VH-VL binders against q9zuu9r114to356. Designs and how they scored, part 16

Target 1, 243 residues: q9zuu9r114to356
Amino acid sequence: IAWKDLTVTMKGKRKYSDKVVKSSNGYAFPGTMTVIMGPAKSGKSTLLRALAGRLPPSAKMYGEVFVNGSKSHMPYGSYGFVERETQLIGSLTVREFLYYSALLQLPGFLFQKRSVVEDAIQAMSLSDYANKLIGGHCYMKGLRSGERRRVSIARELVMRPHILFIDEPLYHLDSVSALLMMVTLKKLASMGCTLVFTIYQSSTEVFGLFDRICLLSNGNTLFFGETLACLQHFSNAGFPCPI
Key: E = the ipSAE of ESMFold2; O = the ipSAE of OpenDDE; V2 = 0.75 times the mean of E and O plus 0.25 times the DockQ between their complexes.

## First folded at step 8 (VH-VL; framework fv_tiragolumab)

Design x6 (at its last look DockQ between E and O 0.89; V2 from the best seeds 0.00; counts 0 for: pae E 3.3 > 2)
Fold by OpenDDE, look of step 8:
Structure x6 (fold): chain C 243 residues (1-243), chain A 126 residues (1-126), chain B 113 residues (1-113)
Amino acid sequence: as target 1 above (243 residues)
Amino acid sequence: EVQLQQSGPGLVKPSQTLSLTCAISGDSVSSNSAAWNWIRQSPSRGLEWLGSTYYRSDWYNDYAVSVKGRITINPDTSKNQFSLQLNSVTPEDTAVFYCARESYDFWEGTYSFDYWGQGTLVTVSS
Amino acid sequence: DIVMTQSPDSLAVSLGERATINCKSSQSVLYSSNNKNYLAWYQQKPGQPPNLLIYWASTRESGVPDRFSGSGSGTDFTLTISSLQAEDVAVYYCQQYYSSPFTFGPGTKVEIK
């Protein structure tokens, strides 16, 4: 996926300007992790949605998004998108929840559906939680935030997306859970899934797992490139890397 | 290379149980990327899927409605084979029976039936 | 159940000539999410099991000669043998694996004219 001179305007989102994303450029190679990083209201979620073709109707997008070198509208199922907050069915086990999704959305025999579910569970390191109730809300016993987030991602994986967009996968995660999440996603990327996700901030250890980084501030792209070049970029400019 | 070798009697009396075995080489009956199927072929019914057995954290069996209640497919991990039992057979069950592998890949999905046994003609006759 | 039909029932073609077999499904076997057709073609010679030729409607199985090709989408599919060879004499079946139960066409017998 690649984007060129991407500008997103949204009425009423900002006090001084309707431009939420200003002339952003970047790309993500297959099987890699690209992170859109920035503070609150930096436009990172908007950029993510723009790339995924999931901007709200009130938003206007300028520029171009390319998938496999062509302008294409990605149909439902060809990509995954995980919202920052997702609704899970607390009364179901992780396996049941994913299986339900597979039954509704996938073709083929039960073999295929069950297989996809199990693979998704494994991919998201949910094996130990496969038979546990998701819980939440009115359920006192449920999964922790990290596991819930991984379940949300697993749900999208059931569709076998080539590209997976995740809005703030580390939201409300402790340092250990955050690292586990990133390691899990890194493995997923190594399996050929292209990952693009947003992060507010990360530890140095987590940061090192990213292949590319897009740093946003107030809609502006401060940096785009290889993660390892980011530190050098800011160092050369006489500034610390804003990670 | 994957090979499926069938064995079992070719003659069964009405109301008796048809029993066949399919031995697997080059793959495992408990493979996470395969389902093991039985299919029969007759002039009257053509090619007809009967059922499958596969392992995905647990053993599962799927059966065709047409033979449900009479069919049992069992894996044998010790011998790396799976069997077919069809109870209460009638002359209508006369057919060539095949075992077949259904391949699976997480990203690509199923590849249908890529390997087949040699087939076994089973005749139901008194 | 998805019902599969084929036409013609039998086909006689001269050596080196094109053979065309049609298959229809009662329902679409196109999966919108991946834009793949869950349709396979098999070749069955006398005394042998079916041999997988094509899957995903148009992808050749490994080892299948280039003269075999599959086309079509949705409910209408075609198997084409560009230049019929003597060893191609067989019955050809289409099969859908879009929904359970998987179902096969009645077959088309291809003979040399």
Scores: ipSAE 0.816, ipTM 0.908, lowest interface PAE 0.6, mean pLDDT 93
Fold by ESMFold2, look of step 8:
Structure x6 (fold): chain C 243 residues (1-243), chain A 126 residues (1-126), chain B 113 residues (1-113)
Amino acid sequence: as target 1 above (243 residues)
Amino acid sequence: EVQLQQSGPGLVKPSQTLSLTCAISGDSVSSNSAAWNWIRQSPSRGLEWLGSTYYRSDWYNDYAVSVKGRITINPDTSKNQFSLQLNSVTPEDTAVFYCARESYDFWEGTYSFDYWGQGTLVTVSS
Amino acid sequence: DIVMTQSPDSLAVSLGERATINCKSSQSVLYSSNNKNYLAWYQQKPGQPPNLLIYWASTRESGVPDRFSGSGSGTDFTLTISSLQAEDVAVYYCQQYYSSPFTFGPGTKVEIK
């Protein structure tokens, strides 16, 4: 996937749209982990949605998004998109939730459907939780936020996407859970899934796991390149990396 | 190389149970990348999928609706084989029965039936 | 049940000539999300089990000669043998694996003229 001169405007309450993403350029290689970083309201979620073709009706996109050199948008179902907040069914076990998703969305042998579920469980480090209830909000014992987040990602893996867009995979996670999530995602990328996700802020340990970084501030792309190049870029300019 | 070797009687009387066994070499009946199927072939129905057994953290069976209630497919991990039992057979069940492997890869998906047993003609006649 | 039909029922072709076999399904076997057709082709020689030739409508199984090719999408599919060899005399079946029960076509017998 690549984007060039990508600009997104949003319709305001007073009619005139304001630029949320301003002439962004970048790309993600197959099997790599590319992060869009920035403070709140930097446009990172808007850029992610523009790349995935999931902008709300109130937004307009200008510029181009390319998939393998083609200007077309990805077909629905050929990619995965994980929302920042995901509705899970607390009365189901993790395995049941994923299996029913496979039954509803996949054709083919039941062996295939069960196999993608088991592979998704293993890929997201959910083996110990597979037969546990997801749980609800009404005093039901349930999964912690880290496990719930991994279940939401696993649900998208059932579709076997070649590219996966994740909005804030570390949202509401403590530092230990956040590191586990990023290690898990790095391993997933190494197995052939192309990952593009947004992150508000990262620790030094998490930062080292990224392959490429797109830094945003107020809709502007401050840097795009490999993680090591990011560190070298700001060091050569006499300033530490702004992350 | 994966090979499937069938065994079992070729003549079964009406109302009795047809029982066949498929021995696997070069793969495991509990393989995460394979499901083990029975398929039959007759002049009146052609090739007809009957059902499968496979292992994914637990054992599962899937059966064709046309034979559900009469069919049982069981794995035997100690002998690395799987079996077919078809109850209450009639002359309409006369066919060549095949066991077959169905393969799976997460990214490439399923390849349908890539390895087949040699076939066993089962005649249902008094 | 997805009904599979094939045409012709029988086909006689001279050595080295092209053989073309058609298969039609009663419902689409194309899954739009991955853009794959859940359609396979098998070769069955007399006294032998079926042998997988092609899956995903157009992908050859390993060890299958290049003269075998599959094409088509949705409901209409074709198996082509570009230069018929003596060992290609067999019955050819298409099979859908989109939904249970997984059904086969009635077969097309290919013979040497």
Scores: ipSAE 0.429, ipTM 0.730, lowest interface PAE 3.3, mean pLDDT 81
ESMFold2 (binder alone), look of step 8: mean pLDDT 92; pTM 0.940

## First folded at step 9 (VH-VL; framework fv_tiragolumab)

Design y1 (at its last look DockQ between E and O 0.92; V2 from the best seeds 0.00; counts 0 for: pae E 2.8 > 2)
Fold by OpenDDE, look of step 9:
Structure y1 (fold): chain C 243 residues (1-243), chain A 126 residues (1-126), chain B 113 residues (1-113)
Amino acid sequence: as target 1 above (243 residues)
Amino acid sequence: EVQLQQSGPGLVKPSQTLSLTCAISGDSVSSNSAAWNWIRQSPSRGLEWLGSTYYRSDWYNDYAVSVKGRITINPDTSKNQFSLQLNSVTPEDTAVFYCARETYDFWTGTYSFDYWGQGTLVTVSS
Amino acid sequence: DIVMTQSPDSLAVSLGERATINCKSSQSVLYSSNNKNYLAWYQQKPGQPPNLLIYWASTRESGVPDRFSGSGSGTDFTLTISSLQAEDVAVYYCQQYYSSPFTFGPGTKVEIK
């Protein structure tokens, strides 16, 4: 996926400008992790949605998004999108939840559907939780935040997306859970899934797992490139890397 | 290379149980990327899927509605084979029975039945 | 259940000539998410099990000669043998694996004219 001079306007989003994303450029290679980083109101979620073709009707997008070298919107089913907050069915186990999703959305025999579910569970490091109830918002009785997030990702993964967009996968996660999430996603990427996700900030350890970084501030792209080049970029400018 | 070798009697009396075995080589009956199926073929009913057995953190059996209640497919991990039992057979059950592998890949899915046994003609007659 | 039909029931073609077999499904076997048709073609010779020729409607199985090709989408599919060879005499079956139970067509017998 690649985007060129991408600008997104959304009325009422900003006080002084309707432009939420301003002339952003970037790309994500297959099987890699590209992170969109930025503070609150930086436009990172909007950029993510723009790339996924999930902007609200009130938004207007300018520029171009290329998928596999062609100017095209992401066809439904070819990509997954995980919202920051997703609703899960607390009364179901992780396996049941994913299985019902597979039953409703996937073709093939039960064999195929069961297989996809099991692989998704494994891919998201949920094997130990496969038979556990998801639970409600009470973390004491159900899955913890990190596990719930991974279940949400697994739900999308059941559809076998080539590209997975994730909004704030580290939201409300502790350092350990965050690292686990990133390691899990890194492995997923190594399996050939292209990951594009947003984060507010990250630890040095997590930062090192990214392949490419898009730094946003007030809709402006401060940096885009390889992770290793980011530190050098800011260092050369006499500034610390804003991670 | 995957090979399926079938064995079992070719003649069964009405109301008795049809029993066949399919030995697997080059793959495992408990493979996480395969399901093991029985399919029969007759002039009257054509090719008909009967059922499958596969392991995905647990053993599962799927059966066709047409034979459900009479059919049992059992894996044997020790011998790397799976069997078919069809109870209360009638002359209508006369057919050539095949075992077949269905493959799975997470990203690509399935491409149906890629390997088949040699087939076993089972005649139901008194 | 998805019902599969084929036409013609039998086909006699001269050696070296094109053979065309049609298959129809009672409902679409096209999965919109991946744009793949869950349709396979098999060749069955006398005394042998079916042999997988084509999957995903148009992808040849390994080892299958180039003269075999599959086309179509949705509910209408075609198997084409561009130049019929003597060893191609067989019954050909289409099969959907879009939904359970997997179902086969009645078969088309291909003979040499």
Scores: ipSAE 0.805, ipTM 0.901, lowest interface PAE 0.6, mean pLDDT 93
Fold by ESMFold2, look of step 9:
Structure y1 (fold): chain C 243 residues (1-243), chain A 126 residues (1-126), chain B 113 residues (1-113)
Amino acid sequence: as target 1 above (243 residues)
Amino acid sequence: EVQLQQSGPGLVKPSQTLSLTCAISGDSVSSNSAAWNWIRQSPSRGLEWLGSTYYRSDWYNDYAVSVKGRITINPDTSKNQFSLQLNSVTPEDTAVFYCARETYDFWTGTYSFDYWGQGTLVTVSS
Amino acid sequence: DIVMTQSPDSLAVSLGERATINCKSSQSVLYSSNNKNYLAWYQQKPGQPPNLLIYWASTRESGVPDRFSGSGSGTDFTLTISSLQAEDVAVYYCQQYYSSPFTFGPGTKVEIK
């Protein structure tokens, strides 16, 4: 995926249209992790949605988005999009929830559907939780935030996406859970899934796992490039890295 | 190379049980990327899928509706084989029976039936 | 069940000439999410089990000669043998694996004229 001169405006303010993303350029290589990083109101979620073709009706996109060199929208099911928070069914086990998702979405025999579910469970490090109730229904307690995030991502994996867009995968996670999530996502990328996600901030350990960084502030791209190049760029310019 | 070798009697009397075995070499009956199928071929019905057995965290079977209630397919991991049992056979069950491998890959899905046994003609008559 | 039909029932073709076999499904076997047709072609020679030639409507299995090609989408599919050889005399079956149960076409017998 690549984008060139990408501008997004939001209609709906009383007096003025506001540019949320301003002439952004970047790319993500297959099987890599590309992060869109920035503070609140930097435009990172808007950029993520623009790349995925998921902008709300009130938004307008200008510029170009390329997939494998073509100016085409990704067809349904060729990509996944994981919202910051998603609805899970607490009365089901993790395996049951994913299996019913596969039954609704996939063609073929039950062998294929069960196999995709088991592969998603393994990919998201959910093997120890597969037969546990998700919880939060009928006064039942269930999975912690980290496991619930992994289930949300696993549900999107059932569609076998080549590109997965994730809005704030570390949202509301403690340091240990955040590190485990990023290690899990790095492994997923190495298996051939292209990851593009947003984060607000990262620790040094998490930062080292990213392949490419797109730094945003107030809709402007401050830096785009490889993780090491980001550190050297700001060091050579005499500024601290904004990360 | 994957090879499927069938064995079992070629003559079965009506109302008895048809029993066949398929031995696997070059793969495992418990492989998480394969399902093990039985298919029969007759002049009246052509090629007809009967059912499968496979392992994904547990053993599962899928059976065709036309034979459900009469069919059992069992794996045998110690011998690396799987079997077909078809109860209460009639002359209409006369066919060449094949075992076949169905394969799966996460990104590509099913490759359909890539390896077949040699076939066993089973005749149902008195 | 998805019903598969084939035409013609039999076909006589001179050595070195093109043979064309058609297959039609009663409903689409195209999965729009991955844009793949869940359709396979098999060759069965006398006294032998079926042999997989083509999957996903157009992808040749390993070891299948280039003269075999598949085309079509949705409900209409074609197997083409660009230059028939003596060893290609067989019955050819199409098969869908989109939905349970797997179903096969009735077969097309290819002979030398």
Scores: ipSAE 0.409, ipTM 0.694, lowest interface PAE 2.8, mean pLDDT 80
ESMFold2 (binder alone), look of step 9: mean pLDDT 92; pTM 0.939

Design y2 (at its last look DockQ between E and O 0.68; V2 from the best seeds 0.00; counts 0 for: pae E 7.1 > 2, grease 19.2 > 18.9)
Fold by ESMFold2, look of step 9:
Structure y2 (fold): chain C 243 residues (1-243), chain A 126 residues (1-126), chain B 113 residues (1-113)
Amino acid sequence: as target 1 above (243 residues)
Amino acid sequence: EVQLQQSGPGLVKPSQTLSLTCAISGDSVSSYSAAWNWIRQSPSRGLEWLGSTYYRSDWYNDYAVSVKGRITINPDTSKNQFSLQLNSVTPEDTAVFYCARESYDFWSGTYSFDYWGQGTLVTVSS
Amino acid sequence: DIVMTQSPDSLAVSLGERATINCKSSQSVLYSSNNKNYLAWYQQKPGQPPNLLIYWASTRESGVPDRFSGSGSGTDFTLTISSLQAEDVAVYYCQQYYSSPFTFGPGTKVEIK
């Protein structure tokens, strides 16, 4: 996937600014982990949604998005999108939730449906939690935030996406859970899934796992490139990296 | 190349249990990319899928509703084979029974039944 | 359950002539996300197990002669033998593998005139 001169405006109702993303450029290579970083209101979630073709009706996109070098929208069902917050069914076990998702959305033999579920469980390191209740709003006892986040991602893996867009995979995770999530996502990328996700903040160890970084501030792209180039770029300018 | 070789008796009395085995060469019964099936063929029912066994972190079985409760399919990893047990047979169970492989690939999906055993005619008669 | 029907029940065709077999499913077997039809064709000669000819409605299995072709989409499918050979005398079955339970058509017997 690549984007060129990508600008996103929001439909103004009152005193809101119209431009959220301003002339952004970048790309994500197949099987790599590309992160969009920035503070709150930097435009990172809007950029993610623009790349995925999931902008709200109030937004308008300018510029170009390329998939495999073509000026095409992504094919229906060829990608996954994990929202910042997701609706899970707390009365189900992890395995049941994923299996019912496969039953509702996939054709094929029961063996095939069970196989994609077990692959998703393994890929997201959920083996120890597979038979536990998810819990949540309607059922208070259940999984912690890190496990719930991994379940949300695993649900999208059931659809077998080529590209997975994740809005804030580290949302409300402690440092240990955040590191585990990033190690898991790096492994997932190495197995062939192209990952593009947003991150508000990063530790030094998490930062080292990224393949490419798109830094945003106030809708502007401050940097796009490889992780090592990011560190050297800001070091050469005499400023610390704004991670 | 994958080959499936069936064995078992061709005559079973009503109310008894029919028992067949299918030996696999060129693949493993525990392969993560395959499921192992039994299918029967009769003039009254045509081709009818009966059930499967496969390994994914544990052993699973899926059985057709028409024979659920009477059917058991068991793998044997040491002999690289799988078996069919069908209890309480009646003359309507008379058929040619086939074992068959179905394949799985995460990105492309399953292809359906690509390798079949030679078939075993099982007659249920007094 | 998806019901598979075939027409005709039997077909007599002169050597070298075209044979056409139709298959209809009670529900679409097209999965829009990957744009594939989950439909297979099998050939069964007397005393032999079924042999896979075509999968994904139109893709020939390895070793299947070019004279066999599959076409159609959704609910209506066709197997065509462009130039019938003596060894093609068999019963031909369509099968859906879109939704469990996976079901077969009743078969079409192809004979030499």
Scores: ipSAE 0.043, ipTM 0.560, lowest interface PAE 7.1, mean pLDDT 79
Fold by OpenDDE, look of step 9:
Structure y2 (fold): chain C 243 residues (1-243), chain A 126 residues (1-126), chain B 113 residues (1-113)
Amino acid sequence: as target 1 above (243 residues)
Amino acid sequence: EVQLQQSGPGLVKPSQTLSLTCAISGDSVSSYSAAWNWIRQSPSRGLEWLGSTYYRSDWYNDYAVSVKGRITINPDTSKNQFSLQLNSVTPEDTAVFYCARESYDFWSGTYSFDYWGQGTLVTVSS
Amino acid sequence: DIVMTQSPDSLAVSLGERATINCKSSQSVLYSSNNKNYLAWYQQKPGQPPNLLIYWASTRESGVPDRFSGSGSGTDFTLTISSLQAEDVAVYYCQQYYSSPFTFGPGTKVEIK
């Protein structure tokens, strides 16, 4: 996926400007992790949605998004999108939840549907939680936030997306859970899935797992490139890397 | 290379149980990337899927409605084979029976039935 | 259940000539999410089991000669043998694996004219 001079305007988002994303450029290679990083209201979620073709009707997008070298909107089902806040069915086990999703959305025999569910469970490191009830939002009653988030991602994986967009996968995760999430996603990427996700901030350790970084601030892209080049970029400019 | 070798009697009396075995080589009956199926072929019914057995954290069996209640497919991990039992057979059950592998990959999906046994003609006759 | 039909029932073609077999499904076997048709073609020679030729409607199985090709989408599919060879005499079956139970076509017998 690649985007060129991408600008997104949205009414009511900013007092001073309707432009939420301003002339952003970037790309994500297959099987890699590209992170869109920025503070609150930096436009990172909007950029993510723009790339995924999931902007609200009130938004207007300018520029170009390329998928496999062609100007096209990704058809439904070819990509996955995980919202920051996702609704899970607490009364179901992880396996049941994913299985129902597969039953409703996937073709094939039961074998294929069961298989994809198990693979998704494994891919998201949820094997130990496969038979556990998802539960409510309280970690004492069900899955913790990290596991819940991974379940949400697993649900999208059931569709076998080549590209997975994730809005703030580390939201409300502790350092350990965050690292586990990133390691899990890194492995997923190594399996050939292209990952593009947003992050508010990250530890140095997590930061090192990214292949490419898009730094946003107030809709502006401060940096886009390889992770290792980011530190050098800011260092050369006499500034610390805003991670 | 995957090979399936079938064995079992070719003649069964009415009301008795048809029993066949399919030995697997080059793959595992408990493989996460395969389901093991029985399919029969007759002039009257053509090719007909009967059922499958496969392992995905647990053993599962899927059976065709047409033979449900009479059919049992059992894996044998120790011998790396799976079997077919069809109870209460009638002359209508006369067919060539095949075991077949259904392959699976997470990203690419299924390739349908890519490997087959040699087939076993089972005649139901008194 | 998805019902599969084929036409013609039998086909006699001269050596080196094109053979065309049609298959229809009672409902679409196209999955919109991945744009793949869950349709396979098999070749069955006398005394042998079916041999997988084509899957995903148009992808040749490994080892299958180039003269075999599959086309079509949705409910209408075609198997084409561009230049019929003597070893191609067989019955050909289409099969859907879009939904359970998997179902096969009645077969088309291909003979040499």
Scores: ipSAE 0.767, ipTM 0.886, lowest interface PAE 0.6, mean pLDDT 93
ESMFold2 (binder alone), look of step 9: mean pLDDT 92; pTM 0.945

